# Designs tried in a protein design chat: VH-VL binders against o19887. Part 1

Scores and structures below are computed, not measured.

Target 1, 237 residues: o19887
Amino acid sequence: MNRIRFISLILNLDSCDSNIQEYSRLAYVHDLNKLMDENFVSLLLIILKLAKNSKRLQPTYHNVYLFNLLKSYALSEIDGYVLGHFSRGFVNTLMHYKNAQYETLESLLSANNFFEANKFTQQILLELAGEQSKQRNWMYFTDVHSINHQSVSDLNHLWELYSQGNFGFSIQKRIWISVNKNWKKFWKKIGWINSNSKWLKYPGEFMWAVNAPPGHLPLFNQLRGVYVLEFIFDYYL
Unless a header shows other numbers, all headers, positions and changes below count from the first letter of the chain; antibody chains aren't numbered by Kabat.
F, E and O stand for the ipSAE by ESMFold2-Fast, ESMFold2 and OpenDDE, each averaged over both directions (binder to target, target to binder). V2 = 0.75 x the mean of E and O + 0.25 x the DockQ between their complexes.
[cut] marks letters that were taken out.

## First folded at step 1 (VH-VL; framework fv_oberotatug)

Design o1
Fold by ESMFold2-Fast, scan of step 1:
Order: structure tokens, then sequence, then C-alpha cells
Structure o1 (fold): chain C 237 residues (1-237), chain A 122 residues (1-122), chain B 107 residues (1-107)
């Protein structure tokens, strides 16, 4: 592939290429190494800077994958440039998120540390629900009304983008609708209960990897009732 | 700041009774699962039992050596955990710690009190 | 009951050493394992939970690994304040059980 094609993939200018396996293959193709020299990497970073300044790039999980691939091929001398412009994280920077906790969450997700990302997501939700929810360490069904729509959307976007579209509240909602809003079928589909309808034991029986069932993460405790997650599905997504 | 403060320890004769208290502060006590863990002098840690939050059923679990003799209870209005110890044996001599599964009730004891010594001897 | 066996029961190390403590469960406990530090005369302190997750405020030199039946706690560069007894604990099933402890004595 030529340099123009590679740039178009990074900037989401080529809507025909949605195959994540193609992007994964690029990580192992010798021809990519021939294309990725110091001058070309510098050019790509300048183009990413221009994309950031234009405020027109809406990141996709393909863009996230390509950015991480670019970072893996960057020379140590240019790491300062990447860190200088994307120190808050790729998605946080492009979306202009104002919450410092989202920077930590993105760092965990980018490292595929889904276990800590899940815990941190639960802490963010409790804080957004209010001081009372944070003090008791779980969200009462009325507390969900204190969380604004944008915050749920932002958290969902981070999970979806760093899981190749496999995780996030939006993915969970899609599956919930696909089983006619039947909670037991939903929990079985996303792997929260086993074939005998018993809840998986936290944390050891859950899958903390991108190959888990679609919608498996982030977790949401249903033992205190379904209202909070139902409200998120119906009103926030 | 989460704090757990045990009290009520002391010297008691075999067959006697004693009630330990644990005063909790810095978190919403009523939502936390609470446990008692003991440590005999110079020995390791031994889980005694726990009590779930009222929301999670308020049920108790005990280790076999204390089942039927010890009772764990809570008073959420006073943010206090109790351990009622009956039919005490010399082997119950230990420092008793109050602890909480504060983060997620997964049995990971994230906060501990300073402990209170119970000595059972004639 | 799930029996937890720690090894060694005690070890002697110098400041700067890498220390590894092992814990073995009598049956699979998945990742339901915690590590605690107890300094002489003090209450235990949670170091690691869910086998590998570092508790907030705990120095990064502590790390945990393992799943199923075999688990390890590693202290990458031993400090003077690390002389203590370390305990593993399973929370997979009741009764909750602790290992017998490993005493780390600084040479």
Amino acid sequence: as target 1 above (237 residues)
Amino acid sequence: EVQLVESGGGLVKPGGSLRLSCAASGFTFSNAWMSWVRQAPGKGLEWVGRIKSKTDGGTTDYAAPVQGRFTISRDDSKNTLYLQMNSLKTEDTAVYYCTTDYYDSSGYFDYWGQGTLVTVSS
Amino acid sequence: DVQMTQSPSSLSASVGDRVTITCRASQSISSYLSWYQQRPGKAPNLLIYAASSLQSGVPSRFSGSGSGTDFTLTISTLQPEDFATYYCQQSYSTPLTFGQGTKVEIK
C-alpha cells in the first residue's frame, strides 16, 4: 500500500475499509515497515495534528487501532511529539473530553486492562450519580437521574472504541433489544449468567479480554435490580 | 477517611461470654458487608464470620470452629458491628479484627480496625 | 473448605532483593485471591486483590500473578518497611481461608 492510502485509513477518509483484520494484518506485513520510515511517521503525526485542530475527525475503532499501530512504530525521538499532542489519550483529545478520569480510563483500555477499566468505570458512574452513591459504593435506582446523558455517551464511546466494537453500554442495549428486553436472555447472551441461570462469580469467572461475548463488559450489578441499566438503555443511549 | 475501631476485649474464663463492638466511620456502613477476623498470639489470620448488608439479605456466615457459639449482628443506626461470643474456649484467645468488604463485597478486606485482644484463661 | 498453603514459611532477604512468595489453593479458586501485609504489632493491610490488582496507595514494587490454584506475590526491590508477614486469602467460597503466612526478615 502507498502512503496516501495509509493516511486515508488513519483519518477515516476511506469508508470502504472497515475490516479490523486488515488493520491487524498490517501490523505484521513487511511492506508496512518499508513504508514506515522516520520522515513518513513525522508526516503522519503532522496530519494527525491537523485533524485534531480541524475538529472534524470523529474517531472509530479503526482509527484507534491505526493510531496505536502508528505509536508502536514511532521512533523514540518522536515519542515526545505524540505524547505532547495526545498525552490525554487519542479519543479524549479528539473529542475534547473535560474529565481527567476519562484520561485514566482510556489509558487502561488502550493497554487492554479491562479488569481495571471496569472497576474505574464503576467508580466514575458512582461519582457522577452523586456523593451518596459514592459513599455507599453502589447506585440506588433514583441516583441514575443525576448522571447526565453526555457522560454516559462518553464512557460508552471509550469502551466501544477500545474493544473493536465488542463492549459498551450501546452494545449491551443492542443485545437487550434483540432478545425483546428479556433480562434473563440478555444476561445469558452477554455471559453474566451460566447455562443454569446462575450468576458468574466476580471477578474470576468473568472474561477480562476482548474475545469475551459481545456486551460482556462493562459490568453492571443486576442483583440490586435492573432499573439503573434499564434507565441507561431507554433514556441515555 | 474510613475508620474501624474495635472495643470490648478483655479477660474471660472458659465457658464465659463477651461481646465485641466495632464502630465504623467514613463510609456508608449500612451498605457494607462486615467481617470478623482473629489472630491467636504468634499465629496466622483466621476468618471468624461475616454479615451482609440489609440490601443483600442481612445474612451471616461463620467458620466451623465458632458456628453455634458466636453471633454477628449490626446496628446500622449506630454504625456499629457486634460479635457476641458464647461458650468461650481457651483456643478462642486472639486479637479480633473488624474488617469490611467496602469496595465490592467480594471478600477482599480493604479496611481493618486496630484489633482488640480477647484472652480466655482460668 | 479450600486450604491455602504458602511457601516459604519464612525467608531472609536484603534491601534491594527481589522477593517471591507462593500460595497454592487445594482447589481452583479462579482469581479470587488477595494478598495482605502485616507489620509486627499492626493490623493487616490489603496489597493485592483479584490475584493481580494493586490496591490504591500500595507501592508499585508489589505485584501479584496467577490463577486457578497457583499464585505468587512479588516484591521487585525490597525496602526496609517491607519486613513483615504476608498472607494470601481466598474468597471463592465460604469459609474464607488464609494461608499460614510468610515472614520476610531483612538481613
Scores: ipSAE 0.000, ipTM 0.413, lowest interface PAE 17.6, mean pLDDT 79

